# VH-VL binders against Imidazole glycerol phosphate synthase subunit HisH (hisH), part 35

Target 1, 225 residues: Imidazole glycerol phosphate synthase subunit HisH (hisH), of Colwellia psychrerythraea (q47xb5)
Amino acid sequence: MTSAKNVIVDTGCANLSSVKFAVERLGFEVTITDDITIIQQAEKVIFPGVGSAKHAMKNIKAKNLEAALQGLTQPVLGFCLGMQLMTESSTEGKKSSTEGNNDDNTSHIVPCLNLIPTNVEPLKAQGNRLPHMGWNTLTQVSNHPIFKGISEGDYFYFVHSFAAPISEYTIASCEYGSTFSAAIAKDNFIGCQFHPERSSALGSKIIQNFLELDSTELNQELVNL
Key: E = the ipSAE of ESMFold2; O = the ipSAE of OpenDDE; V2 = 0.75 times the mean of E and O plus 0.25 times the DockQ between their complexes.

## First folded at step 15 (VH-VL)

Design f4 (from B19 with heavy chain S107T, light chain V29I; framework fv_ofatumumab; at its last look DockQ between E and O 0.38; V2 from the best seeds 0.00; counts 0 for: pae O 2.6 > 2)
Fold by ESMFold2, look of step 15:
Structure f4 (fold): chain C 225 residues (1-225), chain A 122 residues (1-122), chain B 107 residues (1-107)
Amino acid sequence: as target 1 above (225 residues)
Amino acid sequence: EVQLVESGGGLVQPGRSLRLSCAASGFTFDDYAMHWVRQAPGKGLEWVSTISDNSGYIGYADSVKGRFTISRDNAKKSLYLQMNSLRAEDTALYYCAKGPYDWVFETYFDYWGQGTTVTVSS
Amino acid sequence: EIVLTQSPATLSLSPGERATLSCRASQSIYSYLAWYQQKPGQAPRLLIYDASNRATGIPARFSGSGSGTDFTLTISSLEPEDFAVYYCQQYDNWPYTFGQGTRLEIK
């Protein structure tokens, strides 16, 4: 057993290889693990995710990670679904077929980690194709430390059909038919709807800014929503 | 034990349609993306289509876009491929495949059926 | 589209020998490469995923290595049942693509 400075939480998701490569390409060491002790002792935690909230939350519970993730006090950065899992709930829950008998009273919502008080809902694309897939710009960027060297109009890679609405927790915005949170944050929890690991030089800048965060930079007095 | 059983193949003339089915068992079907992969006689493997666990993400090979439609029925634990406007080049053994994730990107195929044969000939 | 080139096209070896099969990608695919074995009349069988991880139930004589563009499947000591065609598959981007195969013959 060793303690690692930087950790990627192994939620069993598809994109772990590209996330690990993106970190290592910047010259940082990183460990992929689902070991609670190693995660809790890390200085920086990357929380990746792709796919449905339902499946991801099932895996997190099966690995006994829910309470451990909720109790983290060090900086945590979520990628794509990882951001969405930081919210209170997602409407990605299973919807019965027209003839299915598997419905229950809560089948349309998925409770998430409840770290940031907002919810994930279907993206209102207003006639644009879903999923929102491809390169798009940030329309608002706060002074949050992960955005050092990042500006409005900068391109990031998105692939999603659900999003968090604009709220007091929004630290960057994007427009795709409607405006949604490209990134959210509360205290030590930071999430990006885009994929930093697939966003070329600017995505690498986000990851680098996160990994280089000073322990005092996440003071709530230092960032705007 | 994961099992995938394809059906619906056959001999058809060009321009006609077929619907392939894949019955799944031995895993929680609605937690995983599903795929179709084909193999022309004596040839290699070609990805055809993919569908996410909730059907929210769907992909097609360029050679079949607009002609083939992938779908799934999670209550029936079944995957489908509707193949319209069939061409001689669609002649192949069609495999149903399971991915290890509910996601259709960055994924490989951990379990395969035995396939169903489609022959498109005059 | 990402092209995977496998070499050699055919490899003839005796039981007990070491087999080395190559797969080269036309661009970096990180470690998003899988290896499959296909015997005549059978479906493909996953051997290796993420370039180097053995799939469930795959014997230790199978190993994968490489990253970026150059990947290798090694079978450390050939068994008679290892006669088959081997395919690599990239899953970095759609369309997912396979190599054209290496036919491993025991002779």
Scores: ipSAE 0.560, ipTM 0.819, lowest interface PAE 2.0, mean pLDDT 90
Fold by OpenDDE, look of step 15:
Structure f4 (fold): chain C 225 residues (1-225), chain A 122 residues (1-122), chain B 107 residues (1-107)
Amino acid sequence: as target 1 above (225 residues)
Amino acid sequence: EVQLVESGGGLVQPGRSLRLSCAASGFTFDDYAMHWVRQAPGKGLEWVSTISDNSGYIGYADSVKGRFTISRDNAKKSLYLQMNSLRAEDTALYYCAKGPYDWVFETYFDYWGQGTTVTVSS
Amino acid sequence: EIVLTQSPATLSLSPGERATLSCRASQSIYSYLAWYQQKPGQAPRLLIYDASNRATGIPARFSGSGSGTDFTLTISSLEPEDFAVYYCQQYDNWPYTFGQGTRLEIK
């Protein structure tokens, strides 16, 4: 198969068309694929996702993508669940309620790709509705290259019930009952909790910044939040 | 093979209650969001309710909010819709539908049951 | 809520012909659009998801295209079993909504 400059990873757990459309609107070419060789040879990799970590990881393993993703050295940008999958693990919950029966609320830990050494946990919404869904602002923004032209107070689109806490890997934060990582980064791996593909011009700017990113820039020390 | 089988429909007077059930098989039930969609006689499709365990989301159409309650029993692989204070406009074929994953966002309906008929009439 | 408008209301064609169905959203829904087929007395069946992805088991003659506000379902060569009602559905924002449907009938 032919090499592709930009690749969107097909995990089976994402609206790939929306992501592709967002990239192409910017004038970039991109290939959607689950082919390991093509992914490995790509200059840039976009790693989108929606749904549960459990389901996504199952698909990733079924497609034999786990090791390949973990071994990528080119810039990788995760969207929403894609970001979460980059972490060590995600704690997810199952809630079941049946009329006349006791409510069952069980949580479980899903091992993820372990690319960024942090963990995803249930979002502490502090009485706010879950999931966190809609437009919200970044409260802190680092000088990471993907945030060129992005400022604190800028709005992005969120849809999630789980979040990465603030850590040394946080490169942007957001408030929703509690402070959480709107974005995290380590080495060549970058993740956004928000959906750039749904975040209008600013989301497009994030995507553009990523696609135009010089790999050498990722090796620079970042100013932490 | 994915199968969804609805039951519990019937003829009731306005103000009465019904409980619909959907028995699921052929897939890991607790890994997917589940939905109710209805279709009035000779009309189009209307989303009624959604439940997603992972996201914690439970949603209702405005037309049924406060009257209907969606629930599920993962052990029994069953979806339920408790319908209270039924109205004539609730008359419809009620479909149980499966989402592609356990999430509230980007959820379409990849599999449907054959439906159970609810008729509300004086 | 997001309103989906399908056109035409009725489409009369013969087997072997190409069918083009339109779905227009009142606002941008990106690619969060699905197409369903419903035959008389049957439940809807998923044809297309994410605007352009063919569902499992759906014949290649069915294709979806579009993004933003304008979407199209195309049946390249109609088979007798394709005459049915077709619905589009958006899942960009709650409440999820359906188009009013296009009835594809035999000429």
Scores: ipSAE 0.368, ipTM 0.786, lowest interface PAE 2.6, mean pLDDT 91
ESMFold2 (binder alone), look of step 15: mean pLDDT 94; pTM 0.956

Design f6 (from B19 with light chain N93W W94Y; framework fv_ofatumumab; at its last look DockQ between E and O 0.45; V2 from the best seeds 0.00; counts 0 for: pae E 6.6 > 2)
Fold by ESMFold2, look of step 15:
Structure f6 (fold): chain C 225 residues (1-225), chain A 122 residues (1-122), chain B 107 residues (1-107)
Amino acid sequence: as target 1 above (225 residues)
Amino acid sequence: EVQLVESGGGLVQPGRSLRLSCAASGFTFDDYAMHWVRQAPGKGLEWVSTISDNSGYIGYADSVKGRFTISRDNAKKSLYLQMNSLRAEDTALYYCAKGPYDWVFESYFDYWGQGTTVTVSS
Amino acid sequence: EIVLTQSPATLSLSPGERATLSCRASQSVYSYLAWYQQKPGQAPRLLIYDASNRATGIPARFSGSGSGTDFTLTISSLEPEDFAVYYCQQYDWYPYTFGQGTRLEIK
């Protein structure tokens, strides 16, 4: 018998109480853990995060979680930084080297878990204040199962200065000076740039849809993007 | 043991400038957001400014925006507050505070220095 | 900005008694609330974060509860070192704000 059905990964880089509270208020049991065996045996894995990719990846490696997270086959949902950690890398931006190689742009690149083939870049806010902080709407929403009951124009809570660009992995978009991926997915890995745990009833709907997901639903072809 | 030691306070006339410093030890300074919080004599606490681990995110209270500049030098494990155009209401004990994370949002202050006194008076 | 109102302003109790301190926010701060203790001539000390989690090294007699707009700090059996000023702080939205304090006095 399974010891824990739903887990929140404890990377040591996030305040996990609000995520646990949000899951429990929906009527689901959830365990916060960094135990690799418990994580691997769970039916659903939530991967929250706040802060910098550099600090988070350092903690993940110190806890020996990197390979375990990369090997997960059950549904995994990442919040904010958790989404960004699913990408190939996060960049802070740096000019390309000139002839003579005066500088190394890769010194600003943080390798992440490399689960979804895209990258995180500085948000092109086009004169708007950074960070993008507050309530904003989804401008396009795919038929991905986590978006059942969610439509374009629905409000979610954002706080970030970096974002993934629109790509083939985008399952929802948002505009803040420019259009960026509000959510991305590949196979069993799903990431939201917004904070579902702070997004009121619609954020709770995202979490509920994820926790009720069965594995066959992730094989459906995406539409509306 | 986490230690935060502030310096640079003093008596100054209105309109003048001061620069506060905070020396950090006992933790990996580069991994944490840092903050300034002040306390006027006999009064409560007021958040002043916040800076992320890599200085990519900076916040200020409205009362100091445009006059104060927070900065950090991760190589020297030091936090700074440049205070320009000082006013009488800036008189306070200024604390250096550590956040629990590398970012500036949703932050409480898990470690505090003992503070440095700034007095703005003619 | 989010205003935090603490009550009572002063609470006079004896060692061994139970103390209950209140903090009310002008709008929901969810669970983004911390409590601090400050003794005369000392820096504040973190007691509770995220409304109900004790900080490292804080005795079990300290507990926090509440969410949204109404929060409570409880000290189950007062010890002589607990007589101090207590502040709540919200960190839901900038500017981060503190309550005006509750002074917990002996007697």
Scores: ipSAE 0.039, ipTM 0.606, lowest interface PAE 6.6, mean pLDDT 86
Fold by OpenDDE, look of step 15:
Structure f6 (fold): chain C 225 residues (1-225), chain A 122 residues (1-122), chain B 107 residues (1-107)
Amino acid sequence: as target 1 above (225 residues)
Amino acid sequence: EVQLVESGGGLVQPGRSLRLSCAASGFTFDDYAMHWVRQAPGKGLEWVSTISDNSGYIGYADSVKGRFTISRDNAKKSLYLQMNSLRAEDTALYYCAKGPYDWVFESYFDYWGQGTTVTVSS
Amino acid sequence: EIVLTQSPATLSLSPGERATLSCRASQSVYSYLAWYQQKPGQAPRLLIYDASNRATGIPARFSGSGSGTDFTLTISSLEPEDFAVYYCQQYDWYPYTFGQGTRLEIK
């Protein structure tokens, strides 16, 4: 198998084509794969995801990607669920209702990859409709290299009902009933709650910044929010 | 093998109610969003409703909003569609469909049942 | 809602020929487009998802391309069993919508 400079991880729980297109339209080559060796040898790794953490983690384990992902030393960028999977755990809600029966709403804690020591929780929407859908602004933006050319007040596309809280790993924030992490980072792992691939020129800029990122920049102490 | 089996269709008069059921097998039911799609006789396909457990999202087409209720019982691996205040234009073959994951958006229909027929006529 | 327009309405071809079906969206749906095949008396079957990914079990002669507003389903060499109605569907946003369908009939 041939090495790839840029890789999109195929977990089986993501719209891979949209991500690939977003990368390619920028002029970068990228390979979609679940091959561990190719992923490990890549210069950059994009880790997209949609849906439930439970399902995604099952797929990751089934593909034997868990240890490989945890051991990656090159820059990794998670999209939406991909970001959430980088955390220690994700709390998910299950809602089931049948006519004539009581509504059952249960929550489950899903262990994730534990790359960034924070936890994903239900988004405190404070009366706003869930999921958080559509365009929203970043309220704070750090000086992290992926945010080059990105400013507070810039719009990105969100689709999620769960979020990472504000923590020392937050590198951008957003407001939706409450403040949550729009992006988090630790070491070579970076995650965006929003969908860069669906966020027009600014989303493309995030992707570009990542793909052009010098690994040495990730080792620098950055000013957090 | 993924299987979806619809039931509950029939002939009803306008204003009446029906409850459709879909029995799922061959996959982990609660890991996926589920959908109803209908097809009027000799016509195309129309999305009716979606339910996603993880997000808690429930969606309806405008044509059925306020009249139809989608629900699911994960223990029974069943999807339901309560249809109230039925209209002639609701006459269709109703398909139960599986999404590729438990996600409210970006959900195409990777598996379909054979459908159950609903006929609303005076 | 996003309107999907398929063309042609009817396509008459012979086995062995190449079929090209078009689906145009009223606005960009990115790559959130699927193609389905429906034979008479049968449920739709997923052919292509995410504009260009072939679903499990779908023959290699089927391919999808496009992004944004213009999409194409191609059948490189028609088999007798390929004559059916084909639908495109966008799942970028609710309501999910389908094209009106292209009927592929035998010449």
Scores: ipSAE 0.230, ipTM 0.742, lowest interface PAE 3.6, mean pLDDT 90
ESMFold2 (binder alone), look of step 15: mean pLDDT 93; pTM 0.947

Design f7 (from B19 with heavy chain A33G, light chain S31N; framework fv_ofatumumab; at its last look DockQ between E and O 0.36; V2 from the best seeds 0.00; counts 0 for: pae E 3.2 > 2)
Fold by OpenDDE, look of step 15:
Structure f7 (fold): chain C 225 residues (1-225), chain A 122 residues (1-122), chain B 107 residues (1-107)
Amino acid sequence: as target 1 above (225 residues)
Amino acid sequence: EVQLVESGGGLVQPGRSLRLSCAASGFTFDDYGMHWVRQAPGKGLEWVSTISDNSGYIGYADSVKGRFTISRDNAKKSLYLQMNSLRAEDTALYYCAKGPYDWVFESYFDYWGQGTTVTVSS
Amino acid sequence: EIVLTQSPATLSLSPGERATLSCRASQSVYNYLAWYQQKPGQAPRLLIYDASNRATGIPARFSGSGSGTDFTLTISSLEPEDFAVYYCQQYDNWPYTFGQGTRLEIK
């Protein structure tokens, strides 16, 4: 395969077609690949994911993608688990909403890519049903270039039981029993907890903004939430 | 090679209990969500229950909620379905099914066992 | 719950012919749709996932298309072993649901 302008990373833990369709609907070309060279040479990298950080990280390592992803200098956008994998670690195994008798309450910390210095933990839903699933609003939105045309109160689609807390890297927030990071960013790495590919026109706008980003824009000081 | 082998089926009277087991091999069991799907004689497929490893999430079809309990033993690479208060309408071939990853909220079933038959009749 | 309606209920064709099976959802399921094949006395086998991806080991003659509410499974040239019941399944929303099935029989 030859170099591609836009790449979707295949970790084996994502609905890649959904992301590809979202990108192509906007008129952009994109290649799905786990080829390190192609990923490294891409102008833009989309890093989607669903499922467990444990499994995803195992796949990433098996594909020898860990160092490559950590060394990327072009803009990278993580979706859902993809965002979570960008953090230092993810605590998983906590019992979410269950309708059966399962006494396994063990949790474990999964080391992630450590691209953004924060950690993912079980979402404090405060009695709300888990997972956080469906449409919810952004409560705060920074001036990050990815959010051009996006406003507080805008709806996006969420599916998750774990979340990054509010930190200096938060560029958008959401409320679900507690406040969590709807999006985080550091340097060339950006992550969205929500699924832009499932978030209608506004989700498409996020993707478009990302694909049209000038690398110089990411080096500017951002107003944190 | 991925293999799922169900057991524990049989003939029981209404109100009785059965425990189904599924022995998994050929893959890393704790990396994947596991499911039960059943098929009544001459009928279509019906999702019964799902269990995640990472989130601990457990889901049930409304038709079995409160009566069935799904569980897993990762050390034994086994999936279970405790079925209590069985009804005639629970008569079916019960399949153990594997998800493509440990994401049980958006999961298809990439591998199936051959099933174990449960017959509930007076 | 999301209702999946498959059509036709029965499709009678000969080997070598093209088969087109439809699955319609009561609401959008995006591309979270799978197709399964079930032969008599056998467990279902995954054919297509995410609406258009062939599962491992599935022949190229099988293809899936569609998004939203309308989906199609196509078998470009039927082989004798393709005569079976086909189910679609959505996994966009809880609970997961299946279509009622299309029986593909030999003419």
Scores: ipSAE 0.692, ipTM 0.886, lowest interface PAE 1.2, mean pLDDT 93
Fold by ESMFold2, look of step 15:
Structure f7 (fold): chain C 225 residues (1-225), chain A 122 residues (1-122), chain B 107 residues (1-107)
Amino acid sequence: as target 1 above (225 residues)
Amino acid sequence: EVQLVESGGGLVQPGRSLRLSCAASGFTFDDYGMHWVRQAPGKGLEWVSTISDNSGYIGYADSVKGRFTISRDNAKKSLYLQMNSLRAEDTALYYCAKGPYDWVFESYFDYWGQGTTVTVSS
Amino acid sequence: EIVLTQSPATLSLSPGERATLSCRASQSVYNYLAWYQQKPGQAPRLLIYDASNRATGIPARFSGSGSGTDFTLTISSLEPEDFAVYYCQQYDNWPYTFGQGTRLEIK
């Protein structure tokens, strides 16, 4: 037998061990791996990520993981940057002006995995300090199965300066100067902007809900925001 | 070959300022978090400051907060530490250190420079 | 602040012997613990990261173990070049902190 039931994709990012401990604390077995066959054969795939989209996509390509991730059909849950990498692109440039999203020439757009048809933009904090760092609430929560036992007003831990805007793929929202997607989903791909592994009991509930998904739960019609 | 070369240390009087520099080579500088760590004479290691790849996340030890400013110039592959209102307890060998990730919240230091000595004395 | 306590403060051994160095954290740091070697007049050198992974180019005689609050660095058979000061460092959260060091000296 060559398969693991639950896997964490080893993208080389910093938070792999924190995610693994969060899963194991719930009583689930999980394997960190970059072996394409093991990832493809897993029943559940966690796609973690922290840092910049540019560096993460470079690592994914160096590990030859891009096509394998794009071809996954089982449930996939992305954490923080992992969610952002599921989109079409991120506007993380090399430079920006202090008073806007300008640089010496133009913003640099980072192509991502192109799994969910939206993109990541600078968070419009409207006077609030960037990065958005700390505990904040979900302002709207859909009926998506990962949100069983999760309600509007529940607190999660955020650390980011970029966000996906509200779209037809939004399954939860958060406000920080403006409203942004706290979570997005399309088909088998689910992403959270917050850090479930650092969000205490409610973060653990998100992970548990994901790991306990059965195939029928993703077939139900979802109410998007 | 990863190399980190610190400079700008010296003997300064209390209350004065000093600017440390770190020249990086042998890796893609703008893909990694960078850090300052210091070591007082005959003492252990103390983290001073951290800056992410795009300067979006910055941290300081409580002992230097408000007095020191970390910065980087990715085009010049350089890390800086502006040290204001220096005190005798800031006397140390200051190391430039590279993190293994662009993310700086769970970071160890995989490469270190040789250090530059700062002595704060009357 | 997460305090790391190393023991023993000094360990006197001969080449060929096994060294066991301890690092204890004041709260769980999961496996976010690194070990460094520092010789006089030199910068620290990364040995172990994530509690048990050897850094690139580190000889197999170095191994790390533990998780949570209790961590161990083991050198299975000491070489003359291994006599140095060893530091542990946690990176679970800011401020990053180091243990006070264990001096491994020749007997």
Scores: ipSAE 0.329, ipTM 0.728, lowest interface PAE 3.2, mean pLDDT 89
ESMFold2 (binder alone), look of step 15: mean pLDDT 95; pTM 0.960

